# VHH binders against c4kar8, part 188

Target 1, 263 residues: c4kar8
Amino acid sequence: MAELSTPSPASPAPLDGGRGDELEKFTLRGARQILQLLQDLITHRGLITAHTGGGHSFMTAVLKVDEERGRVVLDPSPDPQANRRALAAPRLTCVTQLDGIRIQFPLVGLGEGQDKGRPALFAPLPAEMLRLQRREFYRLQVPLAHELSCLLKAEDLARKPVEVSARVIDIGAGGVAVVVPTGAAEFVIGGTLPACRLALPDGEPIELDLEVRNLNRQTQRNGTEQLRVGLRFAALPRAADTRIQRYIFKTERALNAKARGGL

## First folded at step 11 (VHH)

Design x49 (framework vhh_7n9e_1)
Fold by ESMFold2-Fast, scan of step 11:
Structure x49 (fold): chain B 263 residues (1-263), chain A 126 residues (1-126)
Amino acid sequence: as target 1 above (263 residues)
Amino acid sequence: DVQLVESGGGLVQAGGSLRLSCAASGFTFSSYAMYWGRQAPGKGREWVSGISWSGGSTAYASSVKGRFTISRDNAKNTLYLQMNNLKPEDTALYYCAREWPSSYYDEYTAEYFQHWGQGTQVTVSS
């Protein structure tokens, strides 16, 4: 069955509407709730991925909430092209995670200027924010020290078969996001990668089939661009699901303990 | 200034063929994977096919696999969809795009999706 290359129906941003009552229980519309959540992102130094459309995003952060002017102040990218894309976009879709909870919100009407003599991006406060408080939406940010990798079977730029060791940057119940080395391989949404090997810190690599679900050229805080590939677990062995969940729970527990002790 | 202009649609009888084209401008076409999607009257948009930036990798929806062929000419900044053995259920407005929303891994994807073109209408009669 060649069903592995067939994607599920398109999954637009949660705030696109048409998701009925299911998303209403996760949607914040109160001005004070929105202000508090934005302030929590500042307090926890939350990194935000701002999607500007066309498969582009950049890493930013909320620097300040200007209640008097009713706007949020964002850290601009050191890459001028990323800022130009953001300013040209009719809407930014911002995604972040706070205490394991996925948070998404739109920004419309982005402008550029100065804040206290420093370059800044400005946008009106969002009218709503989505707070997805369910385990299936959780993404563990993988600690670099774990050296978690996934060996992908793909084709290089010359269409030759290649095995690419990709760094796993986040992992959840449904898949992983990886960073692919520059020039290593090409990917397309809907493509299937059979017999890939996910290496967890403990035990043998897990062999599994992956489906490409998203591709994004993300501009990092230092201005460099990386290709992020979102991969869905298409065929999980029973033992693999248990090992992945165990890794996620143990790592989250350890990170929570370290954060509480480190404060 | 991303601009995508679709063409090549029309009226065709079941079993017939059409070739769609998408002319791209305003970005480095050869650096992006490209996609074809479609929307039947009164229905939601559905993914049809995708092609990697060099043309080395392709993917197809199960409903069109074996009948449709996606290709690209990076020297001409043009994406193509060769549609063979067309069926009435292929009737839809066809769009090209340089991105597609995520599905299962992050089904509540934050990626902003834009349709840059007007699309090209394909009508398949019985």
Scores: ipSAE 0.550, ipTM 0.829, lowest interface PAE 1.3, mean pLDDT 81

Design x5 (framework vhh_7n9e_1)
Fold by ESMFold2-Fast, scan of step 11:
Structure x5 (fold): chain B 263 residues (1-263), chain A 126 residues (1-126)
Amino acid sequence: as target 1 above (263 residues)
Amino acid sequence: DVQLVESGGGLVQAGGSLRLSCAASGFTFSSYAMYWGRQAPGKGREWVSGISGSGGSTAYASSVKGRFTISRDNAKNTLYLQMNNLKPEDTALYYCAREWPTSYYDEYTAEYFQHWGQGTQVTVSS
C-alpha cells in the first residue's frame, strides 16, 4: 500500500501496476479511430505536452499524419537540448486535450528529419491512444486573459522563505498546475505549501493548503524553460470548492461559445 | 548521462536500523530534488521520501514519517536515507530517483517512471 505524507481521498497509484484494466475501456486500438483522432488534433491545433522522462517535457503539436509511411510528424522544439532529450528517450508520453477530453498516447522510435524543407520529428503511429471521457480527469486550460494566479509560500535556492506569484495554467476539481521561472524557488514532490492564495475573478483570494504532486522542467514553444508545478488541494472548504467549480463551468461555457463563433 | 547507484541495504530484525546511500553522477546534483522510492514483492512502486536541491525542504510518506530521515551531501553528490524502527512491511527494493512522475492532483499520470540503478534490497524479518 502506497501512502502520501498528506492524507487524500486519492491514494497514490502504483506505477504500471493497477490501472491497465480500468483504462482498457478508454483505449482506442482501431487504426481508423487513431487516425481520425490524430487528424482532429491537427484540425483543432491542439498543443501537446511531450514527456521525455527525467523530469523534462516540451510543447509540441502534430503537424501531419503520414498514412503511407505509417508515421506522425511533430513540431520540434526551438531548444536543441529538448530535442536531444526527446530523441534519446525510450518513449515519449504525449498528453493533450480535445473538447475537454484528456487524450494520451505513447510514441516510440522518435527520429529527426525534414518535412517540406523544415525540421521535424517523426515517430511511428501509436498502436493505442487513451481518450478519457471522465470528469475526474478533466482540467480546464486557463485562458491567459483571466490572469489567474496562485501565491505560493516556498523556499528559494538559499533556503530562505519566499512568496512566489505563480501563473495558473490549468485547474480541476482536485488542484491546479502553475508555472514559475526555473530557479525562482525550490519544490519537492510530497511537500506541503501552507496558506497559499488562489486568486479567482470572483471575490477574495481563496486560502489553501497545497501538496506538491508533480514537478517538471518544461520547454515552451518559444524555447523558454519553466518549472511546471502540479498542486493538489489538501483541504478544500465547501465554499471554495463551489467557487472553483463555478469558475470552471463558466469558463468552459464561454470557451464553447467562442469556438462556435459566439457573439 | 545520469547515473544513480544505491547501496546500504541488507537483512535486519524488526526494530533495527539501516542507512541507505545513493551516489549520483552525470548532472548538477544540487539543482534537482531527489527521491527515495521502494517496491515490495507483489506491490507497485511506492514513493517514500523527497528532498529539495538545497536540502531545505523534505517530505515523507505517512507510513515512514518519524522513522525515516532523508538527507543529502551536495559536495559528495550523495543522497541518504536513515531508516529507524524498521518493520517487516518496509521489506522492499529501494531506489533513488531524480524525478517522481505522478499527476499533480489525480491518481493518473501520463509520465513514465525511469530509475537508473538496480536498487538496494532491504529485508526486515520478524
Scores: ipSAE 0.624, ipTM 0.858, lowest interface PAE 1.0, mean pLDDT 82
Fold by OpenDDE, second read of step 12:
Structure x5 (fold): chain B 263 residues (1-263), chain A 126 residues (1-126)
Amino acid sequence: as target 1 above (263 residues)
Amino acid sequence: DVQLVESGGGLVQAGGSLRLSCAASGFTFSSYAMYWGRQAPGKGREWVSGISGSGGSTAYASSVKGRFTISRDNAKNTLYLQMNNLKPEDTALYYCAREWPTSYYDEYTAEYFQHWGQGTQVTVSS
């Protein structure tokens, strides 16, 4: 009676191996890349959830990157207790989203102080930033030669309907950033601009609804003030999405080819 | 200097109403969109509502839409938030801001902006 030794169930292969490699593909460790991403967060006024541990978090933003001192400046909480928690935490886990892409990065060595007389939080630059790029939400800096524009339907200070032709400075699957003259129209974060028209080089303008996600006043060196408006595609027809994606892809390829000396 | 002073907070029962005010000074009030934010205990700061300079355009967080109304009186340099049908989850420190996020640094002008008030406490009891 040969005792059939029941084969010991093979220990499930640790699921940990494959997920680590995938995350590495999305992890930025280069100083230049990290700086650029932080600058992008500043430019877009990206809201950041900073987790302090213990289920506590507060909303912040990157206010400035101090390259000389190798530190990032964060918006303090209006709650002193939240700031105390942040300062006491050995590590902040910062989570944000830029153009639909989740960004996560750690900050250690948080301190408080003043930046130009204003209360601020300071931390050394992160050593790494996780950018979960879904291929679908790449932000393309629009070449000036393409002259992309967006006709914004908005209201002026007198609540009169106005149409403002805005230059598109960047575009992604999720939206566009445009520049307008200050005072050309009124905008509010969270507001919707209906029936706007995005002009692409490949055909007729795309009609779409836009949601205002961020506003940034910029004074140019020449003293001219411009308003940068970050706009999300609120309702994008499938055909329009396809055209936008095609434009982005085509433009990226062209830029890469040029960078490689092929043009 | 930009100054924002919130008022009108207090203790209210669920289903009750409050009207918050924000007195603004130190800038051309009508030229700026204004925002309400709030921070609940142990939670992060969140956007509540925004209104354009003229008051022609308004926006609301989904959590407060249909219950809260933002308005402004530019002649009085005052921002308002009418809060109706208040819920315990609305308990927070409410603050007004000229910018959202509440602070930013403009590298072009070398100016640091942080224009929000001290806040007013709203407590909604069950």
Scores: ipSAE 0.147, ipTM 0.635, lowest interface PAE 2.1, mean pLDDT 84

Design x50 (framework vhh_7n9e_1)
Fold by ESMFold2-Fast, scan of step 11:
Structure x50 (fold): chain B 263 residues (1-263), chain A 126 residues (1-126)
Amino acid sequence: as target 1 above (263 residues)
Amino acid sequence: DVQLVESGGGLVQAGGSLRLSCAASGFTFSSYAMYWGRQAPGKGREWVSGISSSGGSTAYASSVKGRFTISRDNAKNTLYLQMNNLKPEDTALYYCAREWPSSYYDEYTAEYFQHWGQGTQVTVSS
């Protein structure tokens, strides 16, 4: 680790709960804590991205916790292929947010059936859940009404330069997640997209260099598939950082005010 | 069923070269970005290189940039890694992957890595 100034390529994520001592502080293993967190996800109608491997995921939600049978009940995908991938997977890695805090947990032993006459997926309660309560891990889920977009400079399947307007779905201090129509452009993890333009409300678009950190073909709750791209800010000028933080803080405050106001 | 079969590893002296191959089956190879990763004894998995579905874009870990070259032949469903000027620290089991468990922009938010091949062992002696 000689030169800290060099751009870092994508690092492989830790398996089985992450980086020892660091993640242990954020890992919930108490049965009561796990049940409460799952119930909070139900109460807040939290959308869950369930990763099935092979660069595939689908959107789901916890419908209920069956304490009597020690099971969590999940909303199946309307895409039969997504459900088949999930059932064949040795493990689902579930990722969600609650009030901007990232929550991750494994599900093993997924089965299918019916719950009160409706199709459902069932899994044993997870033995652990990761709740990352640090500001540096915070990601704002971008309200659809904000129509936040990022113009990406990439290459198409013919290796020709192309510009793609991508919808920003979440944003944090270190990057954004965007949605791109499948086939619109080529991406590779570790690749750099120079001079992209992030359009924030109330101002000129911000020109940024972005590094591709994650790629996932995600099946939405309506059964359609889209490409989700995780992008790291490779170089973030102070003025751009200030504008991004201001947007996050203002939007977080507005969302918190709405939640506290009730209805 | 997705299958990836790596080959081309072996024992080589420092400064030497090896060419790894990965034969892919069970999916539309030309529609996926492909990756090479490695795992040295007692260490975690390390991303080495990636190539876009057409081969138009490539990426390399700083530790191998200038020494390794990734390429693909979509007609043969085969991924390659040309390794030059090998160093003892390149000693590892090398894996071919259709996905990479990378963090978005934090280290704890990545999908599970699923490897479908046995890997190919590269040992670089000093």
Scores: ipSAE 0.555, ipTM 0.837, lowest interface PAE 1.5, mean pLDDT 82

Design x51 (framework vhh_7n9e_1)
Fold by ESMFold2-Fast, scan of step 11:
Structure x51 (fold): chain B 263 residues (1-263), chain A 126 residues (1-126)
Amino acid sequence: as target 1 above (263 residues)
Amino acid sequence: DVQLVESGGGLVQAGGSLRLSCAASGFTFSSYAMYWGRQAPGKGREWVSGISGDSGSTAYASSVKGRFTISRDNAKNTLYLQMNNLKPEDTALYYCAREWPSSYYDEYTAEYFQHWGQGTQVTVSS
């Protein structure tokens, strides 16, 4: 029974504060806060997607924080090409989640070397980290055991209709990220994929329109490359929204119970 | 409001050259890395080049390395892409971006960390 305020149509008036001012309240700048958050990522063995630019990323992790030298030690990719892209990049944008909270931070000045005789990537400690604590930014990492899939209605290289079964890797209130086999379909950022079918464990697939938000060729920790596609829900029926939220909450509760059980 | 306006595209013969420009406004230009991306008809957007805020670091896609040069003039809030020895496969709509998109959907972070212009068309005849 809450009264909902709907956003008005876009105003012609300029924005005074911008989105940057909104994110400032979620930005950590204290050296001790940054160090603690990085240590939390190590403790929880958090996987990090490091964006190297050009729609490329690789999977990494913080292995160690060297407080004396003011630097972070990262797990390099087994793919030498991904490491070369990272070292050539002006900036890495690192994205991860901790307890459902989105964490994002830049790394500038990436170098390579050895840590205890093993290859490693090194970067100065970030000057800032974003820690987004709002529910609307939450993304559930889908357990592999759930085998969650979305059947995409897309086009191939010849612009012919094609159906692609894509594995859902994360899901939130606003959309999903999926993995698509290389060459299976072509995607245009801002394009709409109509009448796609999201398969949830309980009930019939949900038919929905998806907007392509981003594309990323990601090098996995095993060195293989995959296309990751971020998709926004374009107008969900209330029943579909309820089922998606129910799946997210049930899965989150189950994962929290498993973690507290000492697994 | 953040605005990015690309210009300098056109029709050019294989082996030719073009210089693209991106005029930026609404933010502290020198504080941000800037990127060029492109999209051919029926293809997804792909990264071309990036440059740090201080011009101290640059990066290029392997397909353009040695042929393209990214640069910026922070006093004029302008990003450039010098394209030499153009090939038919370079035909695309070229975009300027403040930050390259992250891997996931997220209207809030995508809107904050990436701003894309309308693009400028480059057509390379064989």
Scores: ipSAE 0.000, ipTM 0.137, lowest interface PAE 12.8, mean pLDDT 77

Design x52 (framework vhh_7n9e_1)
Fold by OpenDDE, second read of step 12:
Structure x52 (fold): chain B 263 residues (1-263), chain A 126 residues (1-126)
Amino acid sequence: as target 1 above (263 residues)
Amino acid sequence: DVQLVESGGGLVQAGGSLRLSCAASGFTFSSYAMYWGRQAPGKGREWVSGISGEGGSTAYASSVKGRFTISRDNAKNTLYLQMNNLKPEDTALYYCAREWPSSYYDEYTAEYFQHWGQGTQVTVSS
């Protein structure tokens, strides 16, 4: 009976991982900047997910920045096992969000102690903090009745060009999520799908280039497997952007009206 | 493959209650902290509640504290959100996630945070 080694859940990639050049511009290394950001996390009571490795994590918060001792004080987990894992981990990867901006930072040298008579975790101040300045794009969940579709120009497993009509499930200023039958085409993250056609209810399809950004396999309630594909607008003409924004706005208003019992 | 399926949403009057469920598969459920997030129309995603893998720690957004209760059944691989005293401002698409913050569209981190469901719509009428 070959113990199927459950693939170790991928810990969030370390800050120093291979995407180095693009992330460097978002990495804070200045002591003052780091201190300020930590203080902002305290002020806003930011929820932090601390990853200890091996797929384990716990929730914490920055309680205090001790500048004199050069350390950060974290709220320990009420779960003793989580705290043990944290203390045993060579590195914590802390992930949080402030004002829609993702923040990630490593902590090393974690210890336990007391702060003002309360149990606390301590670590030296992080040497760097990643602050992604880009806010998450709002995405409208497309009502099923609208039947938005996107004609994808992709390749099959044999690299033969194929056209796939995909249902649009959400749409935002930055892109769309679509669903396709499993095996309809081969998608590669980072790949470009040129000259695709997005169909909106208000007129002719919009021709645009799409970049594959996310892939998720989903099983429907009926047991059918589908592939959800997250697509970024690689090049969007201004006129197309306006149409998309108009559609989103109109649909949101309609949904809100319905929610209020008006429709 | 990691799968998360939300259910239990619907239309409810202000002051009413709903219980959301999230069925998880494709990973060791008890090893991960789980989160509820929501996205209101025209707004970004916000976290609502979180619970540690073993269920010993919980957290709530200030806007829902005292009204919402997160729980989990690790034997059933299911996450729950009991929502009481619902308000119109609670109207949103609710989704469960293995990671937080979770972003479907992120230029840098989308590859890391793919563990979220399709969501369930909660609509609270005045």
Scores: ipSAE 0.082, ipTM 0.566, lowest interface PAE 2.8, mean pLDDT 83
Fold by ESMFold2-Fast, scan of step 11:
Structure x52 (fold): chain B 263 residues (1-263), chain A 126 residues (1-126)
Amino acid sequence: as target 1 above (263 residues)
Amino acid sequence: DVQLVESGGGLVQAGGSLRLSCAASGFTFSSYAMYWGRQAPGKGREWVSGISGEGGSTAYASSVKGRFTISRDNAKNTLYLQMNNLKPEDTALYYCAREWPSSYYDEYTAEYFQHWGQGTQVTVSS
């Protein structure tokens, strides 16, 4: 048994532990609040990642809220396989972002049909929605023009070491999400990728140890599939943390200025 | 139709060994990372180990590292967990899964749906 030892400062975060009860303060359960938030997603043309389980997701959007029938109407995927997985799933976990705030909600009882003559997916209104207003949950969607990349050290499908340049699609204080080309490498949740290199627009690449926290085969709006890998910063030097936060802040300000025009 | 069937559990004395198996069907086994999890009486689910699709990468919880070995035989669609130097605190129902409910690179986001088998009971006596 462990004696009277202080916890290691480099102890990794648990993989199956959550802040379930602490998320209560971010949970919306009022019918009016839920309807308003879904309507805000429609108004802002919010793209939604719908997780169907088994490491699969697809990109969708809320097309309308049918208040009379208590249903939400979703845009189906152009990939029939993604739609079949969604309809077979006992629940969807929907994740989106609105004005930098992470929004999550479950959908149960998904069906298919038509809305105004067009294919659509239908589900009962969610009983709850999470609206995560804390800065620690913020993820900057990286502009394509920034060409942000991370060089990953991994194994290929033949179990040989490879270096993979992965496109960074979002970045936060705790990590990055990257897109890996199909067949380029394999990953496992809990695995460590040592000495990866994160390239920011200004200065030398940042050398980082990354932990795989999420794996998802995401079907894009054009019907193609991408492997999305969520990577946690295992240890982050203060100088690297400062550079990452400055990049996030600077980019957020620039995006806000562009969205507001001359405001 | 995804199906996972665990076996190999039992009663063993502290310091002993067991080998768990998970027979998978209904999906392309080699295309998925596979995981072992466990749940002790009165506790939540705990991640134990994971292995990548072709077996090149493995990961272990700190509590089992050096004692447990995960492996797979893709020709037989079977996942294994070799458990050595078992301790009373390893007593749990052990599950096979093709995904793990983990937070998206922080520990405070929504959990993902998972495909769990029925489990196999491991009891370690002192």
Scores: ipSAE 0.610, ipTM 0.858, lowest interface PAE 1.1, mean pLDDT 82

Design x53 (framework vhh_7n9e_1)
Fold by ESMFold2-Fast, scan of step 11:
Structure x53 (fold): chain B 263 residues (1-263), chain A 126 residues (1-126)
Amino acid sequence: as target 1 above (263 residues)
Amino acid sequence: DVQLVESGGGLVQAGGSLRLSCAASGFTFSSYAMYWGRQAPGKGREWVSGISGSDSSTAYASSVKGRFTISRDNAKNTLYLQMNNLKPEDTALYYCAREWPSSYYDEYTAEYFQHWGQGTQVTVSS
């Protein structure tokens, strides 16, 4: 027998060569490509989740690309603790989305200062940016007006069963990201949440099992902190998959129509 | 300054037991989920188990479920892994971690920051 055959959470590229080789196909290293992609994030006012390590992140945005000095300028958090964590971190992992495509890049050597008299964070331009072009990596940012929710079956701090209504902030073919109210429940990566209920428009809630894949304490643009939980669909039935894909397609189409109308 | 120090490894016969410990410092231990991972010779790092900050939730890799038990003592800032019915395939360097690289549900997102200890070697003989 000799098999360890356990599903493992993703390792970073340096710890998992096979996964790193797969990611290489989606990695941009050209200086002009990197500059153009950062400029596209500015143009589209893309919100960035900057991971400072230890399950902490804050919401930021690229304010400017300073090509002459070879650096990017980021919007600091109004929460001083979030900025302190970012400045103390040896590396930021920045995650965002552009036209439904996942974009991820590292920032090393973060500093603080001022840009045009306003507080700002600065970092050298990244040497690489990951751009995942395949449709199965697409994540729809759920419009707030949709009030999409997932009722999670979890345990509270006293290990008692609780039902937590979590706001769905993004959804894809493989899962959802949700925001959980502070103190409502605890989660662990690899844990399974059975018989949760995903409320989509046009029909009854979808009952499904979810696996916890990502945990992050995210400081919002207004300085408040929230727990963001990434959840993978486990054994998703065909009918549920079809309904989720229909919601994603319909919503994306509507958002694209609104964007074109804004011209 | 996050510091994690593993101990409790050693040589044991198949069917035997070991208890690993991880002493944590430099952060509010009870506020973080904690993880055990392992790396066998010639293999990548494998997630083994996780436990939430207040011990309300645990998770296990299918290969160890029912044999390993993760626990924590928040008053002592210590994480434990009780390993029972050990098999030769459990032979690996075992690491304690404050975070696990997460793949989301898209398999390709990961945090580059790794708060790993030095590890403790577990060798299981036939």
Scores: ipSAE 0.437, ipTM 0.781, lowest interface PAE 2.1, mean pLDDT 81

Design x54 (framework vhh_7n9e_1)
Fold by ESMFold2-Fast, scan of step 11:
Structure x54 (fold): chain B 263 residues (1-263), chain A 126 residues (1-126)
Amino acid sequence: as target 1 above (263 residues)
Amino acid sequence: DVQLVESGGGLVQAGGSLRLSCAASGFTFSSYAMYWGRQAPGKGREWVSGISGSGGRTAYASSVKGRFTISRDNAKNTLYLQMNNLKPEDTALYYCAREWPSSYYDEYTAEYFQHWGQGTQVTVSS
């Protein structure tokens, strides 16, 4: 079963499979709703992270929905290995956002071919899509101009301590997602990174403990690979929580103003 | 073409020990973190332990911390779980995996795992 049920950020909940019944109220199964949501992803040029299993994913997008043939057309990766992994996978888990709302759906039976003379990936329309409307699942995509980073205390491939400056790509109430250079450090899901330093605007870096919750080797749209690390705030002091929430709120406000043709 | 084959399970009395093995093939073993999970009758899958590609970092569920030791031999493409002081509560089918589902923050969907072994049964009598 698809699993997007999230434990409390402060909870030391075990790493286990989800409870599929908790997601049912967020699951769309109507053909019309599914078609409309996929079309909205096309209209908003939504980037999709397609998880191919084995800790691998690639960045794609829905190019079109072929309602008559009951299929979606996806942009293939310029990395041939990423496409081979996708085609060999029995299922893809596709994850994206639309207006801050997390959307997730499976694709089964991926094939390859051409669309309008260009390489394309094809899959039957998903039978279901998850749309999580709750604020606790919200993740702010960090603007590149903010240069938000986190110094991670980790180990390199030779088991030596290393500090890695990782770029923060998204941030929420429960944690951050960062990208690190391939080979800079090793991570393990469930492992704790103590005394990391999150650099937010307006003040000293925040020292906090982070738990590794997700690891993914993501092939970018330009064909390069990066390691994406999902990190949970293991223990958040109240002052740190306040600063993080303030940053998220101020940044959302600024992005909303910009979207309305402001600054 | 990724294959994971678990072995080493069996029947053991409470307080006893077992060593599980997972033989991996079809990928560059040393480049991936590896995991042990378990599923007891009537329960969902439970994460037990993880180890980084080089073996330098390990992590354990609170229920097994201090009793279980995860290790790997990258030259043999083999993952191990040494289980000591076994309890009846440890009775489960044990799986090795190259990835672990997580629904926390940066979510990963469990139903789409593709690189899990068939498991090896561990039964602990009192």
Scores: ipSAE 0.589, ipTM 0.835, lowest interface PAE 1.2, mean pLDDT 82

